# Designs tried in a protein design chat: miniprotein binders against q9h3h3. Part 269

Target 1, 235 residues: q9h3h3
Amino acid sequence: EDGFTAEHLAAEAMAADMDPWLVFDARTTPATELDAWLAKYPPSQVTRYGDPGSPNSEPVGWIAVYGQGYSPNSGDVQGLQAAWEALQTSGRPITPGTLRQLAITHHVLSGKWLMHLAPGFKLDHAWAGIARAVVEGQLQVAKVSPRAKEGGRQVICVYTDDFTDRLGVLEADSAIRAAGIKCLLTYKPDVYTYLGIYRANRWHLCPTLYESRFQLGGSARGSRVLDRANNVELT
Below, E stands for the ipSAE of ESMFold2; O stands for the ipSAE of OpenDDE; V2 stands for 0.75 times the mean of E and O plus 0.25 times the DockQ between their complexes.

## First folded at step 21 (miniprotein)

Design xJ1 (at its last read DockQ between E and O 0.88; V2 from the best seeds 0.85)
Fold by ESMFold2, fold request of step 22:
Structure xJ1 (fold): chain B 235 residues (1-235), chain A 85 residues (1-85)
Amino acid sequence: as target 1 above (235 residues)
Amino acid sequence: SPEEIREEIEELLEKAEEKLEEAEKKFKEGVDPRKARELLMEVFLLLWEALRLAEKLGNEELLDRAWELVQRAWMLLVRLRELYK
């Protein structure tokens, strides 16, 4: 919580993309191998830098599962950044609408549902449920951070391919809940990540589009989803 | 005391910019991407401290300078990740 902890964690997460990933790729690996893989690499035991006694001896940036329908699409990130720099010098207003248009123009449309859990059984169980949902085709791709030396909360990211497709984002939330996930979820488009727009930012932008809260009864989806920009419930 | 804090912030910003320029050079030359990444993480640590102190002073000029360097460092980190992911 000390000042810029969240901002530094974001920088570390981006840097971690450059280290090796432990990947279960359903496009090339039979689904029957998933349970053994999950048992070998529980996120509460895989360490960021390969600590003695962990399943990994080398650094791991992320643990990930790719679904059979996963199609990698990084978009035009460099063009996005150049347009962002030009926008800032233009004197034009910077709003959620202009960010949405930049993301569309440069095909940087992915986003992710995020959940934060402490290391332990609850984290490993949640990850296993998400990984199964990905391999079974209800979700497309997910990743989870390895255990940091300080032992703080870890993050599971469940990606969707188009943050402007509200129905698709809500379907992913429903699939996450069907996998047994009860914790708070927040949804963040990757455009905010690539442009370095944190919760505390100079433009007063809100990088969290949606919040999802588990709801035990009454709803077929099992959650209430709040649109953060308009402060309205969607479910 | 406020003068001492201002001088500390300026020292942090100067060191951060020196490391950032070194990382930018490595990126431009296409060499040592892991070292460039480590330099950028050091830049962020210096800048978070500069921001913390600048917020304590309420000095908007120093806050703006620190945030500009954060953006510059972040944009390079993303470019580096895109090249070597």
Scores: ipSAE 0.840, ipTM 0.938, lowest interface PAE 0.6, mean pLDDT 90
Fold by OpenDDE base, last read:
Structure xJ1 (fold): chain B 235 residues (1-235), chain A 85 residues (1-85)
Amino acid sequence: as target 1 above (235 residues)
Amino acid sequence: SPEEIREEIEELLEKAEEKLEEAEKKFKEGVDPRKARELLMEVFLLLWEALRLAEKLGNEELLDRAWELVQRAWMLLVRLRELYK
């Protein structure tokens, strides 16, 4: 991806949070309706702006599934931003440790596993697997981006409550793999999203804390999860 | 020329700042947040080009100015989205 494409796509993704979401909420909707909902709104066909012939006539920001244990808690995002602005003004060094401390202080602890897939059957199948895992309580919440006009890759986000809880992050990876997903996964805390820290950021911070690669061959079939901050394999 | 590139960056930054100020005004006035969002998307496109050119020029001052505007725009976008969560 040339230049600031990743940052622009991230801005578009954040801007999409302001448009209506197509949500399956397992807290209020019977699990038996999931298959019909998935068939009605396959993410490869749902369009960002409600294009003619799409399942949606109106703009859709995200398609999401909420599990039984899902409770929306984003923490003190406003306080986080104020502290971040003050930190920048102070001229103090900004490190991953600084961001971790800001996140803890303001209770902005959510993070997500990310996967990027081309529109089509593989995306819809991956999404169906994730949605089922959420409804079955193996995962708490997930969302997928709708199809863009440009036909670019769509992103599936699988959330965890606390990016500082390594066990919870690893459990989510395991659940994603159990759903049959074999692509590269990257884990990004939401604090990095809210502070505008992406690949090309001025502080040279890596927003990816973990990387999961699925090994197809050898004696140890499964995920290899790399801690990017420490360059240590966790699995 | 380096001078022409600098002038182009300054024009991009000026235009980005004007649009950003308009978006901030709309937000403050309680105008439709989606209109502010649209302006912010335009601001980001201008700033990405400014950053690209500033990197090419190797001008740290222009890079810093562009990144400051990116952060300001980003913070506003986050505030806008919080109205819908």
Scores: ipSAE 0.853, ipTM 0.944, lowest interface PAE 0.5, mean pLDDT 93
ESMFold2, look of step 21: ipSAE 0.834; ipTM 0.937
ESMFold2 (binder alone), look of step 21: mean pLDDT 86; pTM 0.849
OpenDDE base, look of step 21: ipSAE 0.845; ipTM 0.944
ESMFold2, fold request of step 22: ipSAE 0.823, 0.814; ipTM 0.935, 0.926
ESMFold2 (binder alone), fold request of step 22: mean pLDDT 86, 86, 86; pTM 0.853, 0.855, 0.855
OpenDDE base, fold request of step 22: ipSAE 0.843, 0.847, 0.846; ipTM 0.943, 0.943, 0.943
ESMFold2, last read: ipSAE 0.802, 0.831, 0.833; ipTM 0.917, 0.935, 0.935
ESMFold2 (binder alone), last read: mean pLDDT 86, 86, 86; pTM 0.853, 0.855, 0.853
OpenDDE base, last read: ipSAE 0.844, 0.849; ipTM 0.943, 0.943

Design xJ2 (at its last look DockQ between E and O 0.83; V2 from the best seeds 0.77)
Fold by ESMFold2, look of step 21:
Structure xJ2 (fold): chain B 235 residues (1-235), chain A 85 residues (1-85)
Amino acid sequence: as target 1 above (235 residues)
Amino acid sequence: SPEEIREEIEELLEKAEEKLEEAEKKFKEGVDPRKARELLMEVFLLLWEALRLAEKLGNEELLDRAYQLVQRAWQLLVRLRELYK
């Protein structure tokens, strides 16, 4: 959109990583406490900066659920950035294959399925389903943005640990659908996020690697997944 | 006029670069990462406006300058996040 809306939102999201997070960590917290935690901190009511009447009195950057197997590893982000700068000054072509190779070389392989929902019951219900899937072990980690003061859509991010592992990405899509999510999902490798590559970028790269659409009577997995780079259906 | 737009873009880029240099200095000092983050958000607002105007003008040199500053600012924001998250 005009005014670089996606880039502005991405910058605010990256900045939000540096504020406190509200975390349900299944590695240290009994699963039986999840429902109470979800009721205390619905994403439609947790505010970015601690508005009056919010469950939180202090800023919250993200609300997150960590699964039993969650083991954070961003990879060599600093080395990735250095290689990216060298590539831009080299005169060599920058292609989706170039980004894939950079990600592999520097072990920046994580990515996420994204969904955008308006504040309200639908968002809170979707988040609760995702959070349960994480605690039950079908997903590894997810986060949701808090409510902004001016309103607007919020984002749920469901992470996978290797965007080059199509089976793992498709398994995460299936788990999201099994949690009752019917909206459009888009998948973005973290390499694009760390390098600041958004929809309107100067290299005409597509940061959305996969797109998942729910089908009521279609695929047995409940979704149709499109590889955006090759325009190929993976289902 | 196109000349007035060009001068506005150059003013935005100059201001953005000054703020970016201040953010980079605060990052090196390591004392107040929230101030560095605040400066970077201001830098992005200036640069996105510069890019919007440069696209309208069709000036590739100004677009390239703005994009290089955006990349430099984004890299610093990621480094801040990695260090203080």
Scores: ipSAE 0.646, ipTM 0.837, lowest interface PAE 1.3, mean pLDDT 88
Fold by OpenDDE base, look of step 21:
Structure xJ2 (fold): chain B 235 residues (1-235), chain A 85 residues (1-85)
Amino acid sequence: as target 1 above (235 residues)
Amino acid sequence: SPEEIREEIEELLEKAEEKLEEAEKKFKEGVDPRKARELLMEVFLLLWEALRLAEKLGNEELLDRAYQLVQRAWQLLVRLRELYK
């Protein structure tokens, strides 16, 4: 990806949160309806702007599945923003530790495993596996981006409640792998997204905390997880 | 020339700032948040180009100005999103 393309895609993804979502909520909808819903709204066919012939006639920001235990809690995002502005004005050094402390202080602790897949059967199959894992209670919540006009890769986001809970992050990786996902996964805290810590940020901070690579035949988890901040393998 | 590149960066930054101010005004006035979003997407495109050129020029001052505007625009986008949660 040349230049700031990744950063612009991140901005577009954030902006898409403002458009309507297609949601399957397992708290209110029987699990037996999931297969029909997945067939109605395959991510590779749902279009960002509701193109003619797509399953959606109106713009869709995200396709999402909420598990039984899902509770939306974004923490104190407004307080986080104010503290972040004050920190930047202070000229104090900004480190991963600083961002972690800000997240803890303002209870902005959510994070997500990310996978990027080309539109098509593999994406829809991956999404179906993830959606089932969410409805079955193995995962809490996930979303997938709709198909863009230009094509390109779609992203599946699988959330965890606390990026500081290493065990919870690893359990989500295991559940994703158990769902049959074999691609590269990266884990990013939402606080990094809210603070505009993208790939080429001015502080040279890595927005990725963990990387998961699929492993054939070896580990019970089916993956190797690297702590990117410390450059240590966790599995 | 380096001077022409500098001038282009300054024009991009000025245009980005004007659009950003318009987006902030719309937000403050309670106009449809999607209009502010549309402006912000344009702001980001301008700022990415400014950053690219400033990196090419090796001008730390212009880089810093561009990154400051990116942060300002990004924080507005976050605030806009919070209206839908």
Scores: ipSAE 0.855, ipTM 0.945, lowest interface PAE 0.5, mean pLDDT 93
ESMFold2 (binder alone), look of step 21: mean pLDDT 86; pTM 0.853

Design xJ3 (at its last look DockQ between E and O 0.73; V2 from the best seeds 0.00; counts 0 for: pae E 3.0 > 1.5)
Fold by ESMFold2, look of step 21:
Structure xJ3 (fold): chain B 235 residues (1-235), chain A 85 residues (1-85)
Amino acid sequence: as target 1 above (235 residues)
Amino acid sequence: SPEEIREEIEELLEKAEEKLEEAEKKFKEGVDPRKARELLMEVFMLLWEALRLAEKLGNEELLDRAWELVFRAWMLLVRLRELYK
């Protein structure tokens, strides 16, 4: 429907990466402090630019929780971008297979489950559940956008380290559901994010690799996961 | 009229390209990444409007020009993020 809105949000989200983050880092902070931190910084009340009356007085790009075993590795992003530019001028077709190969070649394999929620209790509750799952070791890294002045839905991102590892991606989905999350989840490899490939892209690529829908009485994971590239159910 | 809409799109694209070139210069100099980021956000806002109008007009040439600038702007934003965190 509205590809321009998604692209605008993505650009603002990436620009937010460069502002300060509010981080609970389980690698250096005791788990017993998590609940107090969550109460101090609910994502529905933390503002993007530090509005008066907010818990934050300075801009916040993201609110994040790092798990005990988190070790960041974004891969060869500069090489990826150079290869992408060369590919576009080469006349070779741009396909999902091409993007997968670029990601593998340049070791840009991370991806994320995304959920979009309106500001309020449901968002704060969902974030708290995800943050606890990260600190307890079921997930490695998650972040949530702060409240924008214009309002609108906020996003929770739950990262995995290798989108080609389907078992790992499905295990993250299961952990999200175990935290009580019932909304639609979509999974996007970071290669698409680094190359700016969103729903309304000029190559007609589908940047959503997987969809997860909550299912009562379903599999052991409690969800139905669809592989969007191959139109096949994984669960 | 369609001609007035076309002229508006071209003005938006020219202004966006100017700001993008300024952002590219600031990135190359390695100074003031906040200004480069601010310029890029202005570029995206101009290009968003240009794309909206060009899609409504059904003008493929103007859509292609806008998307080329979007691509350049996005690639710079990613590079800026990776160098300055």
Scores: ipSAE 0.367, ipTM 0.707, lowest interface PAE 3.0, mean pLDDT 86
Fold by OpenDDE base, look of step 21:
Structure xJ3 (fold): chain B 235 residues (1-235), chain A 85 residues (1-85)
Amino acid sequence: as target 1 above (235 residues)
Amino acid sequence: SPEEIREEIEELLEKAEEKLEEAEKKFKEGVDPRKARELLMEVFMLLWEALRLAEKLGNEELLDRAWELVFRAWMLLVRLRELYK
């Protein structure tokens, strides 16, 4: 990724949150309808802008699945922003610890495992596995980006309620691996997204807290999880 | 020339700031948030180019100004997004 492409893609992803979502809500829809819904809206065919011949005629920001235990709580995002602005104005050093404390104070604790996949069968199959895991209660909520015109990689986001709960983050990794996902996963707190912490951010902060690599054999979890901040393997 | 690059950066920053102010105004007035979003996406594109050129020039002042505008634009985008949750 050259220059500020990653930051622009992050902006586009945030902007996409404002368009309509295609949602399967397990709280209101029987689990038996999931397969039909997945067949109707395969992520590789759902288009960002509702292109002719796509399953969607209107723009779609995300395709999402909500589990039975899903509760939308974003915390105090406004307070978080105000505190972040004040911190920048103060000239105080900004560290991962600072961001963690801000997140805790304002209850902005959600985070997500991210995987990037090319459009096609592998993506749709991966999404189907994740969606089933959500509906079965192994995961709380997940979303996938629709297909872009350029045919670039699509992202699947699998959320956890608290990025400070290491056990919960690891359990989500295990559930993703159990769903048959073998690609590289990165974990990013939402607070880092909301505060504009990207790979090439001006504060030189790493936005990725954890990295999960699939492991063939030996590991009960089927993955090796690295704490990127401390450069320590957790599994 | 370095002077031409500086001028180009200044033009980009000016245009980005004007569009950002327009987006902020639209937000404040309760206009369709998607219009403000569209402006913000344009703002980001301008600022990425400004940053690229400022890095090439090695001008810390212009870098700081560009990043300040990125920050403002990003904060607005987050606020716009919250209206849909």
Scores: ipSAE 0.824, ipTM 0.938, lowest interface PAE 0.5, mean pLDDT 92
ESMFold2 (binder alone), look of step 21: mean pLDDT 86; pTM 0.852

Design xJ4 (at its last look DockQ between E and O 0.78; V2 from the best seeds 0.78)
Fold by OpenDDE base, look of step 21:
Structure xJ4 (fold): chain B 235 residues (1-235), chain A 85 residues (1-85)
Amino acid sequence: as target 1 above (235 residues)
Amino acid sequence: SPEEIREEIEELLEKAEEKLEEAEKKFKEGVDPRKARELLMEVFLLLWEALRLAEKLGNRELLDRAWELVFRAWMLLVRLRELYK
């Protein structure tokens, strides 16, 4: 990605949170309706701005599936921001440890596995697998970006409740792999998004904590997970 | 020329700051958050260009100013987003 494209795409993705979402909520909707919903709103056909002929006539920010155990908890984002501003003003060194401590202090602990896929059957199939895993309780919540006008890659985000819980992060990777996903996965805490930690951030912090690569015939998990901060394989 | 590039960066930063202030005002006044969002997206585009040019020029001061505006704009975007959760 050239220049600040990654940062702009991150801004667009966050801005999209403000538009209406297409949601399947397993807490209120029978699981038997999932297949019909997936057929009605395939991510490759749902358009960001509700283009003519798309399943959606209005703008859509995200397509999402909520599991039975899903409980939205964003923590103290306002307090997090204030602390982050104060830290920058102090001139103290900013490290991954600093960000982790801020996240813990303000209870902003959510994180997500990310996968980027081109629009089409492979994306829709991947999403269907993830959505089923969420409804079946193997995953808590996931979302996918709608199709952009430019036809760029779409992103699927699979959330975990706590990026500091290594076991939970690894369990989500295993569930994603069990759903048939074979592409590269990266794990990013939401706190990194909220504080503006991008790939080319001014603090030179890596926004990715973990990387998962599919491995045929390898570990029982079907993937190799790398701790990017320590450059250590966890599996 | 380096001087022309500097002037262009300063113009970009000024325009970005004005739009950012307008977005902040809209937010404070409780105007439709989507209008503030639209302004912020424009702000980011201006700031990315300013950063690109400042990097090309090797001007640390202009880089720092641009990144400060990016931070301010990003924090506002996060606040706007929280209204929809």
Scores: ipSAE 0.841, ipTM 0.944, lowest interface PAE 0.5, mean pLDDT 92
Fold by ESMFold2, look of step 21:
Parts: structure tokens; C-alpha cells; sequence
Structure xJ4 (fold): chain B 235 residues (1-235), chain A 85 residues (1-85)
């Protein structure tokens, strides 16, 4: 009954994009420097606003690693917003297909796998594994939230280029699992973020496209990936 | 009482709309983007409380007003982020 926590966290995350980021950029920094950088800036110790005892004295919005092949392209976000506003006044129905078409039309195709972990060794270890996978070229870009003033779980975001490319999304899931990650993963397209579609939204849309659960079955290791919109297992 | 809750919701919505209009003005003027962001975060806090109370009251009109303000505020936050990130 008191549940707008996800929506508040989403607004704070968007606001955090406007603060400085701590970035390891493999395009300009030797890979041999990664371990020292990870030790200097563990996400469980980097604070959102530069608290006493932190490795950072200034606010930090995100900690990020860019792979050698990372080529940023957010697409036509302004055109997306204009089209979205027009749709609101048109009376036309808003469906998941509407969002997919808007994303394609305006080239806002990126999305991300999300994992939520408490501050501490498990978070720092998971981040280090993801960061190494990015620098080694198995993933292209990832970020992790710093420690919040209130405490609580932090989020690691692992990006993919195109949420409509199911194979590419599943390949990223596999790379995350190969980095040793066993926790629940959920996938959200960036178009949902730009249009303000979170758990509570006026259109009753589900912002999660895929859910990935780690499994130890038979002689092979892998994950189970569920398409949340159609309730269909993909793996 | 339901009428006291309705009055509280209306006060929250009025405050949120005033702050949102100020944030929109600062964005249009192109100065002080950190203040515009600060105003928007205050708007969201007011609106989430208004939505929580309006849901408990079951008042469709107040829910619709709150959601419309959320829409305006979020679209501005995205524009702000895209220009000043």
C-alpha cells in the first residue's frame, strides 16, 4: 500500500545520470590497470555524495566500464518524446507494440540486464567479474550504482545494443553467467526508461521484458530465460 | 475523514504543480539546471504521496490529475538529463 519505491528509485537513477561518473574506459586505458581501478573504487565503498571515509570526495552518479567496442548512441530521444506526447493526446491505445514501434522508429533500441545486490563483498565481486567481461570484450558496457546515503541494495546494469535482437540479449545473459553471476537478472529496454514506464505507470505496462534465473541442470551450466510478456521460456 | 484526505491530496497537487511550473521555467530559460533537477525531485515526492492517498481514497479524478503531473514531470526530467548529463 505504500509502494512507489521502484518509481522513486527510478527518478533518483535518472537524476544520477547528471552527476559525475567514475569510468574505466578500455578505449583509452590499458586493461592491465583494471584490477587497481577496481580495488580503488569498489561500489560498496564509493558513496553517492562523497561521504567521509569514501574513496570519492565529490558526488558520483555511476561507476562504469566502457569496452573497446563501445560506441554510444542514445538515438532520437527528443523525437521519441514528441511522438509520445502526440500519442497521449490522440486517444490511440498504448500497448507494448506501440513502445516497440516507437523505439524502432526513433532508434532508441538499447536495453539492459539488471541485478540488485546488497553492499559488500558479493556486490564488489560481481561488479569485478562484469567489469572484466567488458574489458575482455564479452560485454560492451556496464555500470553500477554507488552506495546510497540510506543504504540498501545497489544495481548493476549491463547494456545491450538492441532489445529487439533476442539472440543478442541472450548472448549477453550467457556472458553475465560466464562471469560467475548467479542472481536473478531482469531486462528492461531504455525506451521504457525514457518514457517513464516503471512498475506503477498509467498504462499498466510491464517494464520487464525478460527474466533470467541461474540453473545447475545435468552436466551443463546455464540459465533459464523467461519472456515476461508472453510467459514463455526461451532457453 | 475522506474529505480531510481529499483536501490533503489537493494541497499536494497544487504544491507539485507550482514547483513543476517553476522547473519548466528554469529549463526554458536555460540556466541553473541543478535547481531545475532539485525542483523535479521535490515534485515527484509530492506526487507519489498524492497518488498513495488518492489510491486509498479510490478517487479517480485525483488519480488522473496526479498521473498527468507525473507525466509532465518525467518528460521534463528526461529533457533535462539529455541536455545537461
Amino acid sequence: as target 1 above (235 residues)
Amino acid sequence: SPEEIREEIEELLEKAEEKLEEAEKKFKEGVDPRKARELLMEVFLLLWEALRLAEKLGNRELLDRAWELVFRAWMLLVRLRELYK
Scores: ipSAE 0.715, ipTM 0.863, lowest interface PAE 1.1, mean pLDDT 88
ESMFold2 (binder alone), look of step 21: mean pLDDT 86; pTM 0.851

Design yJ1 (at its last look DockQ between E and O 0.81; V2 from the best seeds 0.76)
Fold by ESMFold2, look of step 21:
Structure yJ1 (fold): chain B 235 residues (1-235), chain A 85 residues (1-85)
Amino acid sequence: as target 1 above (235 residues)
Amino acid sequence: SEYMIRWKIMMLLRFADLLLERAEELKKEGSDPEEAKELLKFVQYLLRMAIQLAEKLGNEDLLKRAQELIDRAQKLLEKLRELES
């Protein structure tokens, strides 16, 4: 079921969050070391649970690259969650607008572009392009899941710091496309994760805010982006 | 942050409960036991994380909830293994 599948994937992501990560941190590591690091840890070969023949002998939850300007700030998550509980008992309607306002009020504004790719060279190539974009400053932070299941797709997450800043979200989309990414991208604000709201939730909220499709040809735009909440094309 | 650790435990318990309920449904429906067993192995993984965090946090309510769920998961896993023998 679509709702069960979304929560199952969320559970896998949370378990991965808690296992060790492989991190290239541009704030402390010279950019000239990136290519060697990428060659050592291709996401198609790094295993979720540490197979003996892989680059890692221990579990790895995520492979990540932090840009030089990355400054982690999850905002007032505690206040957000308290206000959410109060809202649910108030009898007021729960809409995308009320969630947006809660996120703004409590400064829980981060979100991410997501892409799903099969294991193999195309995944490793895509990740390398994203990682370079992060180290070069076009993107702030990205992560990719390791290989967990033969034939199963892996996910690359590219974070932005403010989902309400449409220009910033679109600039990240453009940077992703400039790295050669042609697959479907979906954008999800982190506020939904902190409130435990996934696809097929009881409020009928859609955690996917934007959808980006690659636009073929010599267009200066690079992609077609749809605002799912308002059913409006942004490009 | 103690609050963030508590939140992580609660989300782990929510996911474990959901997945455990699905495994129970799969068994009752007579579905392939390997799918239910795979789900239960992951449930146990989540619950081991929750138990470790709850112990470090010293939160007795969350620890008890995690222990109850892991007992249910283990019981169901053993029942599925018995059906195969």
Scores: ipSAE 0.738, ipTM 0.918, lowest interface PAE 0.6, mean pLDDT 89
Fold by OpenDDE base, look of step 21:
Structure yJ1 (fold): chain B 235 residues (1-235), chain A 85 residues (1-85)
Amino acid sequence: as target 1 above (235 residues)
Amino acid sequence: SEYMIRWKIMMLLRFADLLLERAEELKKEGSDPEEAKELLKFVQYLLRMAIQLAEKLGNEDLLKRAQELIDRAQKLLEKLRELES
């Protein structure tokens, strides 16, 4: 993917973030209503722009599920951005470690496992599994993109509170695998998004920290997780 | 916050400008007009969001920039439609 493609995808994600969301909030809605909600808003049928015949008449950016322990905390994003600008003007070297430290300093620590799936039953089934895991407290929050262009893949995002908490990241991977997900997963900290650091950036920073591959009969976790920064297998 | 809204507007404008330039390039290269048209519709979508936020802030400068870009996108879209007729 070239730099243009990365920025295009970032623009789409930003637009989606700004549009209305369909949300199941387990803090306020009984878990017994989840199945009906999933049936009402299957991701493969919910359309990005509210097309005629879709479950939604208005644009939908994301379909999301909030768990009981979900607490929205984005940290000091403004301070992070200011520090990032100052760093760029300083001429100091910028490394993944630099960004990690900035993220820690400003408490912008959220990250997410990403999976891309084709629209259809498999996607809806995968989403249902993730949604249940969130409502049951195995995961904290997840979202899925609605159906957009024909033939386009949809993305499920499963969040963790702290990308620097290796154990927490791995636990989320395990929960995703336990939900029956077998596809490739990539983990990305949100700090890169807040700073506008995408693929093929001038600093050669890779926004993907971890990669998880499903493994049959392998580790107790059912996956192999690679630290991409160090090229080391964690499991 | 006002800061975050301004940041969002600036990002939307940046993306819109970049994608608009790409659409112009696609046209010049003689690429499929449909790709460029789809891109331009998305550009307009981004810019409408920017306009709404700029109005919320009462920032006339950002509003003006967004309007200029949306006008440019519309003109390009019209040209592409004419080429298909």
Scores: ipSAE 0.754, ipTM 0.919, lowest interface PAE 0.6, mean pLDDT 91
ESMFold2 (binder alone), look of step 21: mean pLDDT 85; pTM 0.828

